VH-VL binders against Uncharacterized protein At4g14100. Designs and how they scored, part 4

Target 1, 181 residues: Uncharacterized protein At4g14100, of Arabidopsis thaliana (Mouse-ear cress) (q67yc9)
Amino acid sequence: DEPVPTPWPHQFHALMFMNYSGDLSMIDLWYDWTNGRNFNIIQEQLGGITYDLEWNNGTSFFYTLDESKSCRSGQLEVGILRPNWLDGAKYLGQQNVSGFLCNVWEKVDFIWYYEDVETKRPVQWIFYTGREAHIMTYEVGAVLEDEKWQAPVYCFNKEKKSLSTKGALSEFKGYKEKAAL

## First folded at step 10 (VH-VL)

Design p2 (from m6 with heavy chain I34M I114Y)
Fold by ESMFold2, look of step 11:
Structure p2 (fold): chain C 181 residues (1-181), chain A 125 residues (1-125), chain B 107 residues (1-107)
Amino acid sequence: as target 1 above (181 residues)
Amino acid sequence: QVQLVQSGAEVKKPGASVKLSCKASGYTFTEYYMNWVRQAPGKGLEWIARINPSGGHTYYNEKFKGRATLTADKSTSTAYMQLSSLRSEDTAVYFCARDLKYGRYWSSPGYFDYWGQGTTVTVSS
Amino acid sequence: DIVMTQSPSSLSASVGDRVTITCQASQSVSSYVAWYQQKPGKAPKALIYGASTLQSGVPDRFTGSGSGTDFTLTISSLQPEDFADYFCQQYKNWPYTFGGGTKVEIK
């Protein structure tokens, strides 16, 4: 009789307000399970834009489009979050958040997840790191144009980025594995 | 390849200020937070503060708020920490250390994968 | 602030010994713990993050374990280069805090 988290729709766009102890950003999340891809466009309120492009085969790019032309790329052991990635989450009851009555679940070492009881839409995610994502808009079925999913050519220059890519691969290992089911 | 090169040793009198620098190279400066951590003689490590170099947002350990000021210069890939109203208890080695801002799923580790060599600050006389 | 209580504060060991260092948090930090090695006059070097994940380039004789409040760093067969100070760090909550350290000395 406990509610279960609603699986993510196969394609959606969410606009998120991210707060990390006052370090603020807006994030466009394009989730596209149908095509095995996930894109976070991270715009810091007081800074630049970071592009996080992820593929279900484990290919991962974090890049900028400014004059620095930076890219961290690598091959990770697991793909993007599956629609049912919240399976097995521990139900914690209900809580009011931002005018929504939410069901709350915990996935240990990863996230507290808040879903509106009435509409079943996500409202808030709080990461164990202390980052808080507030879901401002949620558009089921939205799809980003294919042309926008292309990583820049400088993501493929492995000699210039080998140490940075290696560091990123080491960092991702533990966090990504905990999100998979 | 990644390097954090810190400024040289400082000797200061009580009540003075010191400004330390940390020059980053071998990575994109704005992709990481920059932190400052100190180690007093015979003591453990103490985290002071963090700066997001892309916009200058700072977060301070309450113990140092009001005395420590972090800044960053993107054009030179250099982070700075100024510590004011120095006391003898501020005698320590001061390290800069980076942590990644964005990992997959908006995770970040919060641990420091690269550290500078340290700058000794001595407060005496 | 979350207090990280590390023990022992020092130990003596021989090359080849198995060494265990513990760290206890004053409240749950989940798995958000890192371990560092520091040699005299040098900066700390990351060994373990996420309680149990080895940093790149760290030998597999180092093992981290634990979650919640109790964490362990184990060196399965101590080598001459492993005589150093070791610190745990929690990074779940602000401010980041470190254990008091464990000095591993040659017997």
Scores: ipSAE 0.709, ipTM 0.839, lowest interface PAE 1.2, mean pLDDT 87
Fold by OpenDDE, look of step 12:
Structure p2 (fold): chain C 181 residues (1-181), chain A 125 residues (1-125), chain B 107 residues (1-107)
Amino acid sequence: as target 1 above (181 residues)
Amino acid sequence: QVQLVQSGAEVKKPGASVKLSCKASGYTFTEYYMNWVRQAPGKGLEWIARINPSGGHTYYNEKFKGRATLTADKSTSTAYMQLSSLRSEDTAVYFCARDLKYGRYWSSPGYFDYWGQGTTVTVSS
Amino acid sequence: DIVMTQSPSSLSASVGDRVTITCQASQSVSSYVAWYQQKPGKAPKALIYGASTLQSGVPDRFTGSGSGTDFTLTISSLQPEDFADYFCQQYKNWPYTFGGGTKVEIK
């Protein structure tokens, strides 16, 4: 039988190096299926920090905490990735990636997923968008303090100019469905 | 509410340089990529380059590498494009256009939801 | 570079007509295709992204379809304000490339 992708732990923390055509960023990924939330804290190279907060009820926030106090929010039809979101992916065999022997799966038009054969840790994610994520750390069971999951107050104030209600809702419409997520 | 307002028309001689500006308003400037696209008379659209206003990272169409330089001023929410060694073939309307920077990993930037009004650049001897 | 072959280059139609414009990519671009409308002397306006997702504020008489290499923009019932130029774009691979355009003229 062909190997299947290891379901994501219900809670984990990962530090990722993201490369998008040379546009580099470091991402703190906090996955918390238990509490129905996902958090990407994105440090751009020589740039600012963007916070991508997602709730399993479909609510999403994209905001900054700098002087701009920017926030885009929206209600999506789907929530965060389920632990077994890679089910049904096509096995492509084994490859050596960054010095790790990996099992490789493909979800068509979405992702090539590289998992270390021995430890079952994710090693690399290559998205069909061209984004390449290198998993730098992978801590199973790690949980971010509840206080750090809170979107800023201006994300909930419709009268503030920094809030865009058009953002997440319109920009991500249909993407999860297209990826069969 | 989102507006991209570009600088005025330019007339240049061959070999000269031109610097165009694109003033953004109605959104957070650093949260979107800014692109430059041109359209020669009676021709199609041609993508030139993209800049991330946050950190300043740029990505160029190979065709324009060495001649096009993108910059961005966060304090004024203004994107710039300098094009050097101008040729008659560079005669075109130049547009700035934004695209989404951050979303889900499966969401791809690259389509342009808002455009500037365009700047006509004429290169003639 | 990925070549987007757009057809037809021009067409004549009447109000109420169903109009179809196609773009063929020289290689697969998945669903990373956008469609734009451009009127004389104006900037392009986004109509469709992700091959089939309607841009906010765009009438639902505009529909996009396709994946891989073959894409279609359809106007179900042409309105007077729809006479314009239309362009497809791929944003799967660098450099981003556009179709040659289609001029929709009044018959």
Scores: ipSAE 0.745, ipTM 0.898, lowest interface PAE 0.6, mean pLDDT 92
Fold by ESMFold2, look of step 12:
Structure p2 (fold): chain C 181 residues (1-181), chain A 125 residues (1-125), chain B 107 residues (1-107)
Amino acid sequence: as target 1 above (181 residues)
Amino acid sequence: QVQLVQSGAEVKKPGASVKLSCKASGYTFTEYYMNWVRQAPGKGLEWIARINPSGGHTYYNEKFKGRATLTADKSTSTAYMQLSSLRSEDTAVYFCARDLKYGRYWSSPGYFDYWGQGTTVTVSS
Amino acid sequence: DIVMTQSPSSLSASVGDRVTITCQASQSVSSYVAWYQQKPGKAPKALIYGASTLQSGVPDRFTGSGSGTDFTLTISSLQPEDFADYFCQQYKNWPYTFGGGTKVEIK
């Protein structure tokens, strides 16, 4: 009786406009459930580029390719988002957003999700922090070249004590527990 | 290891301004927001504002908007807070504290995992 | 602003005691609560985030619980180094706000 969120396609690319209380960025999201990988390329308005590379085995990298050669890596207890990760979301009815009539759901304590009634494409989602993702383009079936899914060599340092991977894992865990269930 | 090292104590007269610094090391400065929090003598903690050091975007607690100004210098990994039109009520220890900008799937915390040692500002009449 | 009401404001306890501190939000903050320990003249140290997740390097005698509006921090067996001030913080909504603090003293 109530509409349910459409599962994510197994492979897609989205260009997202992100707004966090006026702090703006553009994100290229490459979702690839078929190969167990997910990639966010985050471009802040005047900042550099942050790469968020996630694997279904729980391996997680946040890195840059600039002179700093920074990498925050860790092993998470949960893989990438499943296509049906919105299962069980609470339906809130319909709302007009950016010229779309949308079905709206919430996953309590985490996200509000807006889907176009006509096309079933995502239109926007809003995190508990107030961070808003506006889906500007949505290309079902798009696949990023395999070579671009490789984290830089400086993410693979055997000396874990000189890296803050334990802290990084703790920082992710709370958010995933709320969203991934 | 992560360190946030703050500038030394300040003594000011009412009506003056103060500029405090917080030098970060042991992490990528632009991957975290920098926040400022104060603690008046015998009182609890009060959040002032935060800055995104990448582009300089700031968000202020309304109580301090117009008096507090946050800046950041990426080349020195240093955050600054200037507080103007000082009053005796501004006597406090001022802390810098960081929170992560990007967690997995666009989620991020608003809690502060590392804090500076604090800078005492005394406003004497 | 979301008001965080913390109690008690102070308590006296002996080494080995179980100590419980409560924090109540004026409206739901879901599970977006952190707890901090602050020793005299020092910066706060993060203990717990997400209401119940222990920060890395924090002893397991510290536990957090609660959701919505009611939150607790429990120290199962108080140690000499645990005599300090404790603060809750909500991070669900702007502005971030803190509880008034609880001073844990030697009895």
Scores: ipSAE 0.655, ipTM 0.829, lowest interface PAE 1.5, mean pLDDT 87
Fold by OpenDDE, look of step 11:
Structure p2 (fold): chain C 181 residues (1-181), chain A 125 residues (1-125), chain B 107 residues (1-107)
Amino acid sequence: as target 1 above (181 residues)
Amino acid sequence: QVQLVQSGAEVKKPGASVKLSCKASGYTFTEYYMNWVRQAPGKGLEWIARINPSGGHTYYNEKFKGRATLTADKSTSTAYMQLSSLRSEDTAVYFCARDLKYGRYWSSPGYFDYWGQGTTVTVSS
Amino acid sequence: DIVMTQSPSSLSASVGDRVTITCQASQSVSSYVAWYQQKPGKAPKALIYGASTLQSGVPDRFTGSGSGTDFTLTISSLQPEDFADYFCQQYKNWPYTFGGGTKVEIK
C-alpha cells in the first residue's frame, strides 16, 4: 500500500520560509483546529508584518498593526484546513528535499506536500501557484495565547467598510480551497 | 474608492528613456503588488513586471529584463516604471495594475482588479 | 510562455443577444483565468477571476466558465454598455499572458 499523509496535529506552531519567485517572507503559522482558528503572521523581507487570521466559520481578516491600520475582512465559503485535509491526495513517491527523504503527495491544482519519511513532519509545501514554503520549525501542541487571536478594533470600523469587508470579500471568493473540500 | 492615477503622455526619441508614475489611493499601497502592462496600438496586452511595494522586490518578464526598472515610494504610494533604450516597438499605452499579495492558503491572485487609466508612450524619430 | 488564443477577434451583435467569447490556453492553466472589459480610452475593468468568479459590482449577465485549457466568457443578454473589448488572462505561470482580445460591436 502507498503511504498516506500524516494528519495535522490539532494544534501546532510552525515557522516557515516562503519563497514566491524571489519574494521572500517568514511566516509564523499557528494552527488550532481545536478552537477552529488559524493564524499566519507574515514578515516580508525588508517590509512589514501582515496578519492573516482565519476562522473555521469562514471569517478571515487581513490586517496590519502599523500606523496604516489597514484591515480587510471577508466571509469565505469554507473554514480552515481539516487535520486530514490531505486525504485522497495522490502519492508521487519519495524525494530528497532539504536534506530529508520525503514522501510526496499532490492535491491537484493546490499543493505538493513533502513529508519526512522518518519523522512524519512536513518539510516543504509547493503551492500550485509556485509559492514554496519551507518548514523550518514544527512544534506539535504549541498554542498561541487567546489574546493574540483578536483582530484589531479598526477591522470592525463601519467607516472602512469598503476596505475592510466589501473589498476583501470580492478578492477571496475566487479561490477554491480544494484541499478543504 | 481605489484609484490608480498615472502620469501624462510621453513622446520620446529612439534610445531615450522614460519614467512613468502610478499614484495609488483608496487602499493600503503595500498590501498589493503593482504590475505594469502595456498595449501596443491594435495589439493585445503584455505583462511587463511586478513590484512588491512593501520590500521593493521586483519580478520581470524576461523580455524586458535590463530595460525595465520598477520602483515604489511608500511615502507617496507611487509606483514607477523606467523603460530605457526605447524603440519604436515600445510605442504603447502603459498601465499600472494591482493584484493581491495574499489570500487563503497563500492563494496568489494574479489577476488585476484595478487598473490605471494608462499612459501613452510614443517613440518616434 | 503560455499562449492564450482568444476567439473571435471581433463579433457583431445586437442588444439582447447572447454573446460567447472563448480563450484556449496552450497548456493547462487550471482555473487561473481572468476576464477584462475595456472601453476606448479607459482602463481595463475586471469581470471574472478564477475562471468563473464574478468580480464585485459586475452584472450577473456575465458568466465565466472552464478549466484547464478551454475557457468561456458569456454575456447572456447584451446591453448597450457592453459594447467593448474583452480580454482573457492566465496567471498560473510566469509570465502572465493575455488573449488577443475580442471586440464586441453593434450589429
Scores: ipSAE 0.695, ipTM 0.893, lowest interface PAE 0.8, mean pLDDT 92

## First folded at step 13 (VH-VL)

Design s3 (from p1 with heavy chain M34I P109S)
Fold by ESMFold2, look of step 13:
Structure s3 (fold): chain C 181 residues (1-181), chain A 125 residues (1-125), chain B 107 residues (1-107)
Amino acid sequence: as target 1 above (181 residues)
Amino acid sequence: QVQLVQSGAEVKKPGASVKLSCKASGYTFTEYYINWVRQAPGKGLEWIARINPSGGHTYYNEKFKGRATLTADKSTSTAYMQLSSLRSEDTAVYFCARDLKYGRWFSSSGYFDYWGQGTTVTVSS
Amino acid sequence: DIVMTQSPSSLSASVGDRVTITCQASQSVSSYVAWYQQKPGKAPKALIYGASTLQSGVPDRFTGSGSGTDFTLTISSLQPEDFADYFCQQYKNWPYTFGGGTKVEIK
């Protein structure tokens, strides 16, 4: 039988190094299925920090905490990734990545996912857009305290715009709309 | 609301350099990449390069690498492109255009939702 | 570089006509295609991204479709303001590349 991808733990923290054709960033990913929330804290190389805060009810915030007080907010029809979002992924065999022997799966036109054969931990994933995320740390069961999940007040003082997921999903065809729920 | 206002027309001789500007307003400057695209008379569009205004990272079309230089000034929300060693074939309208850096699941990239009005550069002896 | 081959290069049409423009990529670009409208002396205006998603403020008479290598822009009932040049663009791979354009002229 071909290997089955390990469902994501319901709560974890990962520090990721992301490379987009030389545009580098470090990302703290806090995944919290138990409380229906997902947080990417994106530090760009020699640049600013973008906070990407997503809720399973579809509420979405992209904001900064600098003097610009930037916030882009909206309501999506799709929530965060489910723990078993890799169900039905196409298995591509094994590949050595950065000295790790990995099982490799593809969610068509969304992501290539690399999981260490021995430990079943993610090693990297490559988004269709060409962004490569390398998992630097992986802390199963880690929880970010509730008060840290609050978007700043200026995300709420401006009228939110509706955000559609139909267009975003069309960009990588094959990502099932319900997989994020 | 969103505006990308570009500098005025330029007339240059072969071998010279030109520096074009693109001033952004109506949005958070560092939330978007700034791209440069040109259109020669009667020709299609050609992508030149992109800058991330946040940290200044640049990515160039190989055709222009070594001649084009992109910079950005966060304090004035202005992007610049310098094109050196000009030739008559560089006669074109040069546009700046933005694309969103981050969408959900890192889905944003590569299409340009707003464009500047363009700057005409004429290279003739 | 991914070549975007656009056809026809020009067409003549009347107000109210249905217009179809095609774009073919030299290799798969999945759904990472945008369509732009450009009037003489003006900057391009985004119409569609992701092959089929309308840009905000674009009338629903514009429809995009396709995936992989073959893409279509359709204007269901041509209006006077729609006489312009149209370009497709792929944004799956560097460098980003554009189709050669289609000039839609008044008959």
Scores: ipSAE 0.793, ipTM 0.875, lowest interface PAE 0.9, mean pLDDT 89
Fold by OpenDDE, look of step 14:
Structure s3 (fold): chain C 181 residues (1-181), chain A 125 residues (1-125), chain B 107 residues (1-107)
Amino acid sequence: as target 1 above (181 residues)
Amino acid sequence: QVQLVQSGAEVKKPGASVKLSCKASGYTFTEYYINWVRQAPGKGLEWIARINPSGGHTYYNEKFKGRATLTADKSTSTAYMQLSSLRSEDTAVYFCARDLKYGRWFSSSGYFDYWGQGTTVTVSS
Amino acid sequence: DIVMTQSPSSLSASVGDRVTITCQASQSVSSYVAWYQQKPGKAPKALIYGASTLQSGVPDRFTGSGSGTDFTLTISSLQPEDFADYFCQQYKNWPYTFGGGTKVEIK
């Protein structure tokens, strides 16, 4: 039998190194299925920090905490990735990646997923967009305190919200659904 | 409303350099890439390069490497493209255009939802 | 580089006509295809992204379809303001590349 991807822990923290054609960033990923929320804190190389906050009810926030006080918010049709979101992915075999022997799965038009054969930890995620995520740390059971999961007040400004929602909906349309398949 | 306003027309001699500007407004400048695309008279569109205004990272079409230089000024929300060693073949309308940096789970960018009005660059002896 | 072969290069149509423009990629670009409209002396305007997603504010008479290598832009009922040039673009691989364009002229 072919190996199957290890379902995600219901709660974990991962530090990721993201490479997008040389555009580098560090990402703190907090996955919290238990509380129905997901958080990406994105530090761009020599740039700013962007916060990507997602709730399982479909509410999403993209914001900054700098002087721009930028926020894009919207309601998506689906929630966060379920722990077993990789179920049904196509097994591609084993590959050595970054010094790790990995099982490799593909979800077409979304991701190539590399998992260490021995520890079952994610090693690398290659998105069909060309972005390459290298999993630097993987802490099962880690939880970000509740106070850190709050979008800033300006995200709830009605005037700003209307523009942000329109942008967010257009930007994310269809993508989450594909990932959830 | 989102706007990209480009600098005026340029006339240059072969071998000269030109620097074009693209001022963005109506959105957070650092949340989108700025791309440069040109269109020769009666021809199609050609992608030149992209810059991340946040950190200044650039990515170039190999065809333009060494001749095109992208920069961005966050304080003025303005992107710049310098093109050196100009040739007659560089005669074109040059556009700046934005594309989103980040989507949910790093959804795709690369389509240009807003464009500048274009800058005509004429290179002739 | 990925070549986007767009067809036809030009077509004549009347108001109310159904218009179809195609782009064929030299290799699979998944659904990373956009369509633009360009009028004389103006910048391109985004119509479709993700092969089939309508850009905000664009009339729903514009539809995009396809995946992999074959893509289609359809105008269900051509309006007077739709006479323009149209371009496809792939953004799956670097460098981004565009189709050669299609001029939609009044018959």
Scores: ipSAE 0.705, ipTM 0.889, lowest interface PAE 0.7, mean pLDDT 91

